# VHH binders against DNA primase DnaG (dnaG), part 13

Target 1, 371 residues: DNA primase DnaG (dnaG), of Nanoarchaeum equitans (q74mb1)
Amino acid sequence: MAKFAPVQYKYIIKAEFEIDGIVDREDIIGAIFGQTEGLLGMELDLRELQKQGKLGRIEVEYKRVGNKTIGTITIPTSLKAVETSLIAAAIETVDRVGPAKARFRVKEIVDVRSSKREYIRNRAKELFVQLLSKTAPDIEELRRELEEAYYSKQLIEYGEEKLPAGPLVEKSDEIILVEGRADVVNLVKHGILNVLGMNGINIPKSVVELSKRKKVTLFIDGDRGGELVLRNLLAAGADIDYVAVAPPGREVEELTNKEILKALKSKIPLEQYIKNLRISINNDENKEKYKELLSKVFDTKKAIVFDEQFNIIDEKPLEEIDKLPSAYGIAIDKILDNETYAKIKGKYQLILALDSNVNAQERVITLKDIQ
Below, E stands for the ipSAE of ESMFold2; O stands for the ipSAE of ESMFold2 at other seeds; V2 stands for 0.75 times the mean of E and O plus 0.25 times the DockQ between their complexes.

## First folded at step 4 (VHH; framework vhh_lunsekimig_d3)

Design A6 (from L10c with G54K; at its last look DockQ between E and O 0.61; V2 from the best seeds 0.00; counts 0 for: pae E 7.2 > 2, grease 26.9 > 24.2, SAP .832 > .668)
Fold by ESMFold2, look of step 4:
Structure A6 (fold): chain B 371 residues (1-371), chain A 122 residues (1-122)
Amino acid sequence: as target 1 above (371 residues)
Amino acid sequence: EVQLVESGGGVVQPGGSLRLSCAASGFSFSSYYLYWYRQAAGIERELIASISRKGETNYVDSVKGRFTISRDNSENTMYLQMNSLRAEDTGLYYCAAKSYLYGFNPQLYEYWGQGTLVTVSS
């Protein structure tokens, strides 16, 4: 078996309890595990955390006072402050030990390292309130909310467009360009401080100007849509030097530290990325079907909708494009602009057009992509 | 189907002893906390003794040192040994079994016997 570093606990959760009856020590521990099961998802399941060595042995001290059992529990963790506060909050939901009613209250979370105690205590109170206020949050959504509140204070606003940025954008000779604010927050969280987001603006002037005086790596999601962003940047005159791509099916905003570093180390020059895109398009099994459909609409002033087998379902003049049914895809005899996209958004998975100047959610294939 | 039946009650002189039994049918005591309650005329039932699944016991002050609760899970039976009985110990004695299941469908199970009469008089 692989050797292990010593387990170093970072925090100790201390909670008080009052139980309306006599109970076994094992039932106190069992209630904590049993009544928190499933509340925080599998990643923060207390039994799993203990098996992984991330949660220490739950220590219980109690005394019997009349018909009550009163005491304290102590839970060491090696988890981060956010996860520790979530677990502490979950323990307060325990309301029964064995057949007896119980009340648990977290007294404090102790930092066993340097002088972070007061910060973590205040932050844990904020996180506890957020946990209780959710109706049915996914644990990842809750994690994102907690981390957004913490790391968003480290961002600066860049340029006239007030773009979200890490604090070292102006000082660094290289920048990492990402699509939006959530991407910036995630990279800053993981120590990448020379990052700039575009914050929903198609191509900000400040980005184009910065790209001409610094080396730029464009860091895009591992699925759908990256080519449009790159095309628009290049058309605006931005000087993009490298492209980094998130792992397949992964978004930049959700990557771990290891995934971020690996993607950035694997960046490739822009020209090579463009070559790879051409090779990938040529290997698409349906490329000839795309060509056929675009040829059918070319110079007709019509739009055609089709199913997954590329059979034509309906056909109408472009003026009546909003009257076409939802389908697998649509082919149109025009450049996809914002007006047209507004009429077809969400109705199709695939859009075939002569060209595009829209940041569409759906996959868009143009005549240039086929050529 | 599920029953708790007390037995062993009767008439005894002050200073005497009695042993009460509580037998379960239709379920196993092994997962249950067990309890003895006493009800004298005109008052509410009072808890007098309890025993956890692991055998830890608790008593109210008025019976501590005189009464002993025990359980035999293999015989599905609980006992109350009552020594040094006093007139104030007169009443109906009830056994109860309580359990709480955690998880997807948490449930409190609570079963009661019908009572056995203990009379302490000369």
Scores: ipSAE 0.139, ipTM 0.673, lowest interface PAE 7.2, mean pLDDT 82
Fold by ESMFold2 at other seeds, look of step 4:
Structure A6 (fold): chain B 371 residues (1-371), chain A 122 residues (1-122)
Amino acid sequence: as target 1 above (371 residues)
Amino acid sequence: EVQLVESGGGVVQPGGSLRLSCAASGFSFSSYYLYWYRQAAGIERELIASISRKGETNYVDSVKGRFTISRDNSENTMYLQMNSLRAEDTGLYYCAAKSYLYGFNPQLYEYWGQGTLVTVSS
């Protein structure tokens, strides 16, 4: 009952070895445990894993060829693919058995549960070897890199833009929209399969079209970059239903499973998110100064530039807006449109306008924002 | 003090026999792989026979069937029985004990005897 039969295990590591001497079987097993000790940390230590029942009995077959010992090792494991691949690679570092020099090579990792998983085994082994060819990073970094490469192969391409997507994006009535490929990979890694990525800030036509047919939750980073993505989507005509936000200062691509689930469960309707943005502006210490400047330009057909102390530097009719100097900010008596923005882009850090129908890089505050 | 001492060498006629002994002091053979090496004049030392901790033996082709390595861990002694000796068996015979300790500070322990001369001549 307590035996770890092959039917209970998920993977079997098969490795070949060549030893430059005649050695006892016990020294082959001892070398494997001893030379991997501490290499992958205590959680993946082979001796401890076997004591915990996560590794099965190590089977060794060998024969003598001249003064050499040549054979194979089979190691059953109940660990997942990533951990199994790490252990398999660690076994290849064994270079001595007893007093003799040795070489170990992993031949294959057999997926006991399904032959359909042969692709996963081969790809994980290939990528793990690539990681070990560089300076030896810590095990957590190795795990992340291997997982990222593995889950990248689970994605499908969506639309003519070949957007990164999870496999269920077309079948689901609801989708989670994220900024880029790295975000999609992270969500798929954590079991969120109805996810679609974009080309960063550039809004694909396929995203806009899909948003009109399905319920969309936009999952954004917890900083200004996330707000910019939303602004670009709305300007492109996308139909966004909910917004989920990563923790402050965190990016969606780096979130843990718990953080992803918490953010998605805490999603709010788009209208509420926009309202929250306006409340944040109302707490701005300079709100009354924005209101004063907007009042001063209202119905004047002028633009006013001002410094960081909100002192007026210059004032000109809207027709001459391009003749105004660069400054901290500008207030204009019109809706900020593409023609006007082209004339002032990059000259100011703050734009005060009656309303806006453009996605500016600078902060834009409108009458609706300050009411 | 750790020491390996060979004995049993000497002069013998072709076709004769000799039994070499290697006795250890200061450590136990039980955790060591044991070896006999031979060095002929002008030639590098060559491994000719070995015996593992569990008694598994190995020989080079030139001595198979003629030489027998054995160990007696209770007497802390290793032997080489040499039969059907030939002129090319002439040389210095060394015993060696080797062990590799695994763990946090892995290291190889290796001890050698001083050699015993075997001369096969008519």
Scores: ipSAE 0.166, ipTM 0.696, lowest interface PAE 6.3, mean pLDDT 82
ESMFold2 (binder alone), look of step 4: mean pLDDT 82; pTM 0.805

## First folded at step 5 (VHH; framework vhh_lunsekimig_d3)

Design B01 (from A3 with S50T)
Fold by ESMFold2-Fast, scan of step 5:
Structure B01 (fold): chain B 371 residues (1-371), chain A 122 residues (1-122)
Amino acid sequence: as target 1 above (371 residues)
Amino acid sequence: EVQLVESGGGVVQPGGSLRLSCAASGFSFSSYYLYWYRQAAGIERELIATISRGGETNYVDSVKGRFTISRDNSENTMYLQMNSLRAEDTGLYYCAAKSYTYGKNPQLYEYWGQGTLVTVSS
């Protein structure tokens, strides 16, 4: 026999039959061709479609039960979905095989490509689990990368700065504002779709503008970094309504669904968060060190820089404050104003001052805070 | 587990260059102030370079113009590029990241690397 190019089938029609008589495979196939002739026009005649290779060989499996023949037929087609469905329906109209009464019922039409896609989905998941079960260097980092790649498909880009965001950020009346892309991915993964991340050096203009139109909950870690984000947002003119805080020692990007929901349900108004922050300073184990340093600079017209153990590194007159080295903290003998802040911004983690008129990025502790 | 891991140290001749790196795991650099410290034999550990959350850098006079600190929050890594190295730059170099916790028991989160040795020999 001549060798032909393989026929690519798109669909497989599977039908059941029950025939009230003793018939053979050839009788059944003959009845299908004969009784469907002309029903769908000459273009969809089953014999012609088979001659053209558009309809595959009809496979028949049957058993005899008394005077009945019961079984299934399988028909591959390379035709479009509509044409295949019409042929399947036409087969159901076959009501006899020779002199015997017959009933055909289509059980399913299998999309060959859909079965392959389902296999790929399931097999990829198995291989992924197998890869994760191996003790590989940086497996937790690899897991995080794969999760980001997978859930990143649900993210949109928001604003001119192309910020990472959930798909409902524009449609929702309330947004959850987070620090970074990984936080957005984690919240979207857990069904929080109205989340917006800040991604870049400065507070994005799009964040400030959006904050004026929507109710904003800032979702932060409970540490110093979270306070710095809030101070920077307020300095940029953002309109923040609530603050939600992750559990101590936990990052938003690592929270479970239960932790996320609990934190968001426990959100507090901005004013109350600021009030609680002042109370925490009064209960700080380093409160006496803050008092000591402020007492040392009081009425000296100097600034003192100190390390994390509160050891004095250097001191200079206030007019030379910009010449002091970066360090853990600075104590100044004046009210922190915008001019002074511009000279020390970003150089210290902690600023101790007699009072403050600025929304600094750093943690600022004043005499009023420590009573 | 939270840790900082330094790399890039080694032996170099005077006038040479080295790049130190410091990679964080278990936390994000984005909310931390980042530091490089140097510990020379018989001398107290000193702060030599800092970079703020906003990217502002500062250096001690002895390294100014020769060393460059930088941060890559997306890679959760910080760097110290050391050029025109001198014998007096010899020491253990430590990276550090610091932030403050609020609440019932407020604490400074302070993480340190193990140190990487830089030897400048003539």
Scores: ipSAE 0.000, ipTM 0.104, lowest interface PAE 20.4, mean pLDDT 78

Design B02 (from A3 with S50Q; at its last look DockQ between E and O 0.62; V2 from the best seeds 0.00; counts 0 for: pae O 2.7 > 2)
Fold by ESMFold2, look of step 6:
Structure B02 (fold): chain B 371 residues (1-371), chain A 122 residues (1-122)
Amino acid sequence: as target 1 above (371 residues)
Amino acid sequence: EVQLVESGGGVVQPGGSLRLSCAASGFSFSSYYLYWYRQAAGIERELIAQISRGGETNYVDSVKGRFTISRDNSENTMYLQMNSLRAEDTGLYYCAAKSYTYGKNPQLYEYWGQGTLVTVSS
């Protein structure tokens, strides 16, 4: 007995077949499962997908024509477009049903949900052709390439700088601001369409202007690079309302849907984030090294540059600060002012000074910060 | 020992009937697709009838309506009932059993009998 169970499907794979002989229906279905086993990895194993309810019952219709069995199969899936395309391509590799030789050909993939069916169908066919013609040793790399191609076409260019953006940036009252294109692609992939990317260190004017008329949540990586982006935005005059941070050691571009939603729900006001940064500096494991370097430069009228291990690389009088090499950091026996900052801007990741009168793009640690 | 043994061949007059049998030993027909082939002098062996594991049958046009293929899995035997025999039905009749397994080491299992001669004499 056949019984239809209610389940929400997104796509229907329709394929036709020709079999050189008479075969039972059960063997047609068995060949599809048996000859695709292990081909797409465990996550896309058809038998497992059916157990999970992600692949519907395979429906088969056929007739006898001479010594052949010809017909069609229909396979509903709740999978995404790219996974559905991979499964459809795998079905075309089935070349035997029971003892008989067979040919399978996918005729179409139908979008159940959307009036946008023509676009998705054409895109799936394009990806399908790429899959069949590509020499690829790794199925996961191929899956990633298909996803990147698909979601990149959904991006728009924003402003004169042609910034990567989701399609809803202009229409939304709120935007999610991210560092670069890869972050935008990942958020769009997970349904966040009011997202705008930028070129990290060099803050586009379009971003600053947009930030003054929309509510902005800055979504940054869980490493130190995110702090630099925020500082550059503030120095450029951007109006940032909230900060969301990826989990420690994670980048926005690699987050799952759940991680994205959790980070965005856990966003905090900008002022609170800045306050937390100052507390974190105070608990920094390198605090004593900062004190040591500042003490060494104190009352010397010199500047000292140092590497990532806090070894002194070079030192010169403050008058010759522009002659010091680029390095991980610099310590100066001076209040950091605009004149001095102009001479060292962009050469260091960390600036240690007695005090600061400037809003530098680099991390600045002063005597007050480490007292 | 795995064997297919045909029997029931012989000499018959045109319009007569003959029943061929194909008995298997060493394996069970229940998992196999079963076939009758015919080879006339100077001609390649041709498929004339087949029966699926579930009992579905198919015939070439030249024997349709005159020949009936059947299987008895409990006796591990396949039959070909041949009625209204004609001179052009003369030839060597072979039974075959075929099965295919999927998986890590896919295999086609294919067994053939030695053939039984059918002569339709004038």
Scores: ipSAE 0.508, ipTM 0.847, lowest interface PAE 2.3, mean pLDDT 84
Fold by ESMFold2-Fast, scan of step 5:
Parts: structure tokens; sequence; C-alpha cells
Structure B02 (fold): chain B 371 residues (1-371), chain A 122 residues (1-122)
């Protein structure tokens, strides 16, 4: 038997709110339950439905702007479409939170099963194409190989490492830096001639040198691998000015001309990209575990190592940090500096610290990231 | 239950070959960057091979030309083909899958295997 039986929700109600006052999560949830009480009869009372497991936990995300509280609520339901719609409409009738005037508006009701049907449709198409490829020559793959051979003749080799590059990489004042050769070929194919590729996991010295005298945009896939590339570049001392990100589910090597231009026009400064990464950590499902470990190590002058389940394996005073075993992660009661990092580099996947003065290759989470 | 399970490790003579496998359960590889890491005695854990969602590969210089990373999304499995093995290739090998969805609802996903031991000795 399963350790936990999943609650099967059929719909998710998403609503926006604007409240003319300073309120917190409990005030907002209390107002929703209180002001909808009795409106739909006893059978559709929101508190009773939540008690019965038919209505899931109400998630509230908000920000304060002056004296206003603005945000979104998310409510999962296992009820039928009619009942879910009635509840959504009832939520829109909430016109106050405590003494503050409030407005709620349903933005969408997501059919959870619709997402699964969409996945089946897309996956079935992929499998069908794969099946056809077994009986016929892969003409698209062959075409791609021929195109690469043709456009690769327009590439130059840059630096001592003979990196794949567009013909204008040296002459241009701005460089588009990409992860690999296929990315370079695709950008050159679409007229982007000031592109430079990194053809390996280690950051080439030519890339670091060039980055100091050119304005560099790092153009990455929309995934965690791109973040690792950025961390490695910064750790190697590269001077990155902007970050451009491919659309979700898309790789730079497969982008159309319109997608390339849109991504490059939407590039953001490095500092803003790093700030957005910190916000994403705050939405991590393990955020409370990070807080708990940092709280346990805070003001102890110790380091604590932990496994993938966040169970503490060992602990030592900071002066004995080099005696701790390798593990999934480490939490330290200090600012991560170059001296400390040299002692723990490569031994952990995750480093939790009070702050950081180091461009580490590992994922580093600090108190600022989880406040 | 989300798991990555490595297999194919063992003892091999210098110059020999091994193929490591990493099978995922509870999630699909299709949107993930896939990685092989190595942890050798007295050396920090290092990234040795990476494969993108589209199949583009990257390798650390010490294994380039000898190791090949590959992925089979339909079998939800990734591989590391290791040829011309050397004593310095001895270590605990970890597979990893990482993905971060950009946009309105950012989600971070990162999974690790338990590791499989490779020993190169005569």
Amino acid sequence: as target 1 above (371 residues)
Amino acid sequence: EVQLVESGGGVVQPGGSLRLSCAASGFSFSSYYLYWYRQAAGIERELIAQISRGGETNYVDSVKGRFTISRDNSENTMYLQMNSLRAEDTGLYYCAAKSYTYGKNPQLYEYWGQGTLVTVSS
C-alpha cells in the first residue's frame, strides 16, 4: 500500500484579489470562508467541503504595494464543474477583508484532466513520428545533418581552444554566447554572426578573455542546465552583461528566426536574472527544509551535512569542516568565502549559508534567498 | 516515488569498457538536462558529462573521446558508455536530472541517483 493516498482534484480555481489594506494570509482565508457562509446552502459550505477533502487547501500568494495587498488565490476542488463554478462565483462576492475593502476576480478554472489529455495528444504524435522513422529514412534528421554541414563551413574557429564561432565574433562589439556547436550553427543559419559557442563543460580561457572586452549576452535553454552554465562562467571570472532564455520546452539549437529575435529582444541584465533565480528558490517545495536546516545551524559555529531527504548525517565545528563526509548538502553557520569554499568544493550538491561572497558551481542558498 | 537508479558498475581492467545505465521512475526525462558526475577518492565530486534535451553533449576534457553520454526518453533511461578506461577513472558515478521551468510559474526540479562504483584495476 501507498504511504499517502493522493486526493484527486478535478479543477483548480485561480482568482486575483486587490485589498485596500494591510492583511495577511489568515485574514484573507477567513474572509473567504466567512463571507461565503450560507450563500450556496449547507452542502456547498466551503469549510465543510475542505473538512471532507472535497476542497483542497487554499493557497495564497500576495505582495504589499503601499497600503494595498494584491495577489492570487488557488483552490483545488474534487467537485463537478457546476459546483466548482458556483464556488468560484461565490468567491467573487467577497467585498471586504476585516475593515478593508476587497475585490476578488476569478481568472481561470483549470481542468486538471485537460492537462493529461493534452500530454497524451502531444506524446502520441511524438511516438507516431518515431514509429514512422523505423520504416523510412529519417529525412528530417538527414536534412538537419546536411544543413549543419553546409552552415558549419561559415563557422570559424576562435581562440586556442578552436571554439565554434560566427565570422563576426572578433569584429563585433557584442557577442552572443551559447552552450554548444549546434546552437552556433542554428544562430549562424538565421543571420546571427557574432555568436560564440563553448564546446565543453570547462569554461575556455578564450571565453573569459573575450567577455572582458565585449558586451556579452548569454543565450541559454529554459532549464536548470542553463543555470549551471551561468554559474560556471561566473566562477571562471567571465564578464556577462545579459541573459537571454529560450521559450519553455525549447532549445537554442531548434529555435526559429522569430523565436531567436524575440528571446534576444527580451534579454535581461545579469543582476535581474540572478534576482529572479532567488525568487524561484522561494517557490521551491523544499523551502521550509532549507529554513529549518539554516535555523538549526544558525549561531552554533558549526556545519551540518544532510542527505537527499534532509536528514542530518553529521555535524562538526566550522574549524573541522574538512573532516565532514561528502553528502547531498551542507549547511554552514557563516558567510561562504573563498577559504571555506576551497575546503568543500565538489563534495556537496547543495550549500546552505548565511550569505555568499563566492561564485560557486554548486547550488548555493542563503538567508536572503529564503526570507 | 521519484527515483534514479544506476547500474552497470563493476571492476574492469585498464583499457576495458563499461556501460552505465540510469533509469528514472516517477517522472519523465523528456524536459531534463541529464548529467553524469564522478567522485573519486581524495577528489571532489566533478561533472564529467552532460546531455541536453535535444541530445547535444558536453564532456570534461579528461574523458572527451573516451566516454559517450546518451539518452532514451522512450525508455526513460540515460547511459554512459566508457571506453579506454584508466586507473584515474575509478570512482563512484552518479547520474542526475535537472530542469527549471522559466515563465509565470517557475518550477525547479533536481533529482540524483544513489551512485554506482567503477573500479579500474589489473
Scores: ipSAE 0.000, ipTM 0.135, lowest interface PAE 20.9, mean pLDDT 79
Fold by ESMFold2 at other seeds, look of step 6:
Formats: C-alpha cells, structure tokens, sequence
Structure B02 (fold): chain B 371 residues (1-371), chain A 122 residues (1-122)
C-alpha cells in the first residue's frame, strides 16, 4: 500500500546525464553534491538541504551503452521556484563523475501541484456532468458518451495487438485484466490506471506473456460470460493470480466507483474461485436440466443440441455430429476428445459430455461435475 | 613514490591465453577506478577494459567475452585475463588508475604504468 510521505515536496527536478565511462551509483550522487558545494552558499548547499529535509532522496536510473553511462536523476524539493531553479542550474555544472567526464542537462522542473490541478479540473468536469444527469435525466446518454470519449483518450495501446490499457499498465507490478475496451474506460474513469483489456474472448499473446511477468487480477462480469473469459485465458496458458467478480447480473463496464473498489477488495485467489465455481454448479438451478440432457443422450451414441431454454433443437448420431447446427449447447454420449472437439469448436457456448480430455474454450460440464 | 608496474606480457600463439598484472605502490587501489589500455603499432592508445571502485566492469566489443578484468584491493593489484588471443591483440598494454577529488581544489589523479608488451604470433 501507498504511504504518505512526511514532507510535502513542491517541485521535482528531472535531469539527464551522459558519462564517458562506467561509474558506481554512489559516485553519481557524490559528484552532484561535491561539484555543487560552495556554488550557491550555505543556505542552498545540497547536502545541508537534504539533512534539513528540504531536498529529497536523489533517485538515479542509468544504463550502460558501450563505454558510456547514460541516465536520469530525479530530485524532489520543497523549496520555492527560484531556489529550485538555482539548484537545477547548479546541477548542470557537474562535469565529472569520479574520474569520468560527464554532462548533465536539466530536462524539466515538474510542479507537483500542477498534476493535482489537472486531476481536479478533469474530476470537476465529470462531477458537473453527473449533476446535470440528476437534474436533467434526459441527457444521461449524452453524459455517458462525453465521459467515454474523454476517458478513451486517456488510454494507451499495449502490445503489438494495440490493446486498450490504462496509462500505468507497464509501470505497475500488478495489473487488472478486463474483457474489453468499455471495461478499461470505466476503470480508468474511476482512477484504476493499471488496467488492460483483452478484446473479448480472443486472447492476445501479449496478455498471456504479460500475465507471466506481473501479478494479474482478472476482473470479470457477474454473468456466465465471465466464466467463459476465465476458461479461455487458462486454456491459452495465462498466469492469473486473483479473480474479482462484478455483482451478479452486473458488467464491469457499468460499475460505480464503490462497486469497483468493493469487487477489487473482495478478489480471491484463482484456486479458490475455481473451487467456488464447482460448488456453484452444484447449486445451479439448471443442474437438473444438465442431468436430464446427459441422461437423454447416455448410452445412445448420439448428440443433441439445445437452446438457452434447454429445449432440444436437433439430434443426430455421434458420427454425424458435424451436421448439427450451431446453438447454445450440445450434449454428447462420449468423452470429449480432440477429434470430437475439432468438429464442434466454436459452434456452442456449453458442452455437456460424459467426461473431457481436452481444454475446451467453451464451458464443459461432465458427469463428475454434477452431484 | 607512486608507481604502477605491469607484468605478464610476452609472446603467445593465436588462441592462447595470457594474464597481465598491474601492481601499485605508494597508493591504494581501493579508491581508484582501474583501466587497461592497449596501443598497437600505428594507432592511438585505446581503452580495452575498465573496473569501477565497486567492481563493475566494462569492455570494448573487440575483447568482450575473451578478456576479463579483475581487481584485488588487498593485494593492490589489478589483472587482465586474456583468452582466445588474436593477432589483432598484439600491442603494448598499459594499466591506469584514476580518481577525482572535489572541493576547493578539485583534482584528477591519474597514474599510468610503462606498459607490458603482448605479441600474438605463430
């Protein structure tokens, strides 16, 4: 969790450097203090300012390129603008790090408060639109369109598939994985910036690879579609750590800030979610319909297809399974194997079988799943 | 008296190995950045390898993977292990030690050895 710093910094000095050689990190920091000593008087001596808490920790990031060390420094300061500017200028006079020649250039001085002002301006616009919706409800769709357009521009593209993402997805050690663009927009609107969309059920390679490098919370809708997304992710080899679920009947894209935060706080480990899913099917109101359909095909060497109301649409021998129409579901009198799955892949949302030897993209319910 | 003395140079066949040493007297290596340079006939002295005070190393591409710089501050000695030697590695090898001090009289302290000859020939 984030912790509030004891000193409120006003500015951040960002400078770039290029050093003609390899150097230790300590010598970069030492050169900054050592080569600015005495330049600005005792009141603005950098070491004294750091001891007084007016200058923050100097953060250094660098990489080696051939015989050079190149990188950046970041120096938070609670000083006023003129003093901060003098310090920034003094840093540009640093021309050696250890025995190596160096060049420092201040890239920018960031006003910490201006980032907060931008947030306040944008949030105020959002709240104003919400107020208009409550006092003029006939504009609710217009408000939604304006918010979607505004926050869609805040998104970045991730990976070669150009997936919709929040701006912090690459920097965060943990990400929130959602089904699509509308979900990403809604989470970004509510301040969740480490979010990545998957373009629905089509699982991109970039998502799978990212899941192996970062902790992933899958945030899914509270309906049966969310279960299918998880199954597809697991079949593709994604490494999912937690699952967060929208309230029953709700989609992630429509959740309020409170609902989002509650769902994310209530995330559970993947293993527990899978266990709960088995328990949930045992209490599923359609469980008896699954049993009836499986019983009807049992020992018949046939397959039957059915609609969302579990009415039988068509029935054929297993040898003719490819001749059955697409439908909500199919029940088969056999173990689901690779040969059979190849013939029915993508035609159904639900597969009822005696057992399964394949990791199907669709939801599969077997005899062992029914109690 | 301050002195850097290289040793370990000689004649070696292509593909062979040689270990150079650089011993310091009159000062301690522990506060210095250390370097190996080489000078082939007809060209300027070039940096080959360097090692920081903390032991971080860097090499030019032509020797990377073949040469290893190391330091032993307790023995006040730096080494260059040269493997898979090529004819192009022939030259005079110099050690150098450099330190920079800040303050009212900033100074670059820079010491060089006299060089040790490495000849790679069949």
Amino acid sequence: as target 1 above (371 residues)
Amino acid sequence: EVQLVESGGGVVQPGGSLRLSCAASGFSFSSYYLYWYRQAAGIERELIAQISRGGETNYVDSVKGRFTISRDNSENTMYLQMNSLRAEDTGLYYCAAKSYTYGKNPQLYEYWGQGTLVTVSS
Scores: ipSAE 0.454, ipTM 0.827, lowest interface PAE 2.7, mean pLDDT 83
ESMFold2 (binder alone), look of step 6: mean pLDDT 82; pTM 0.804

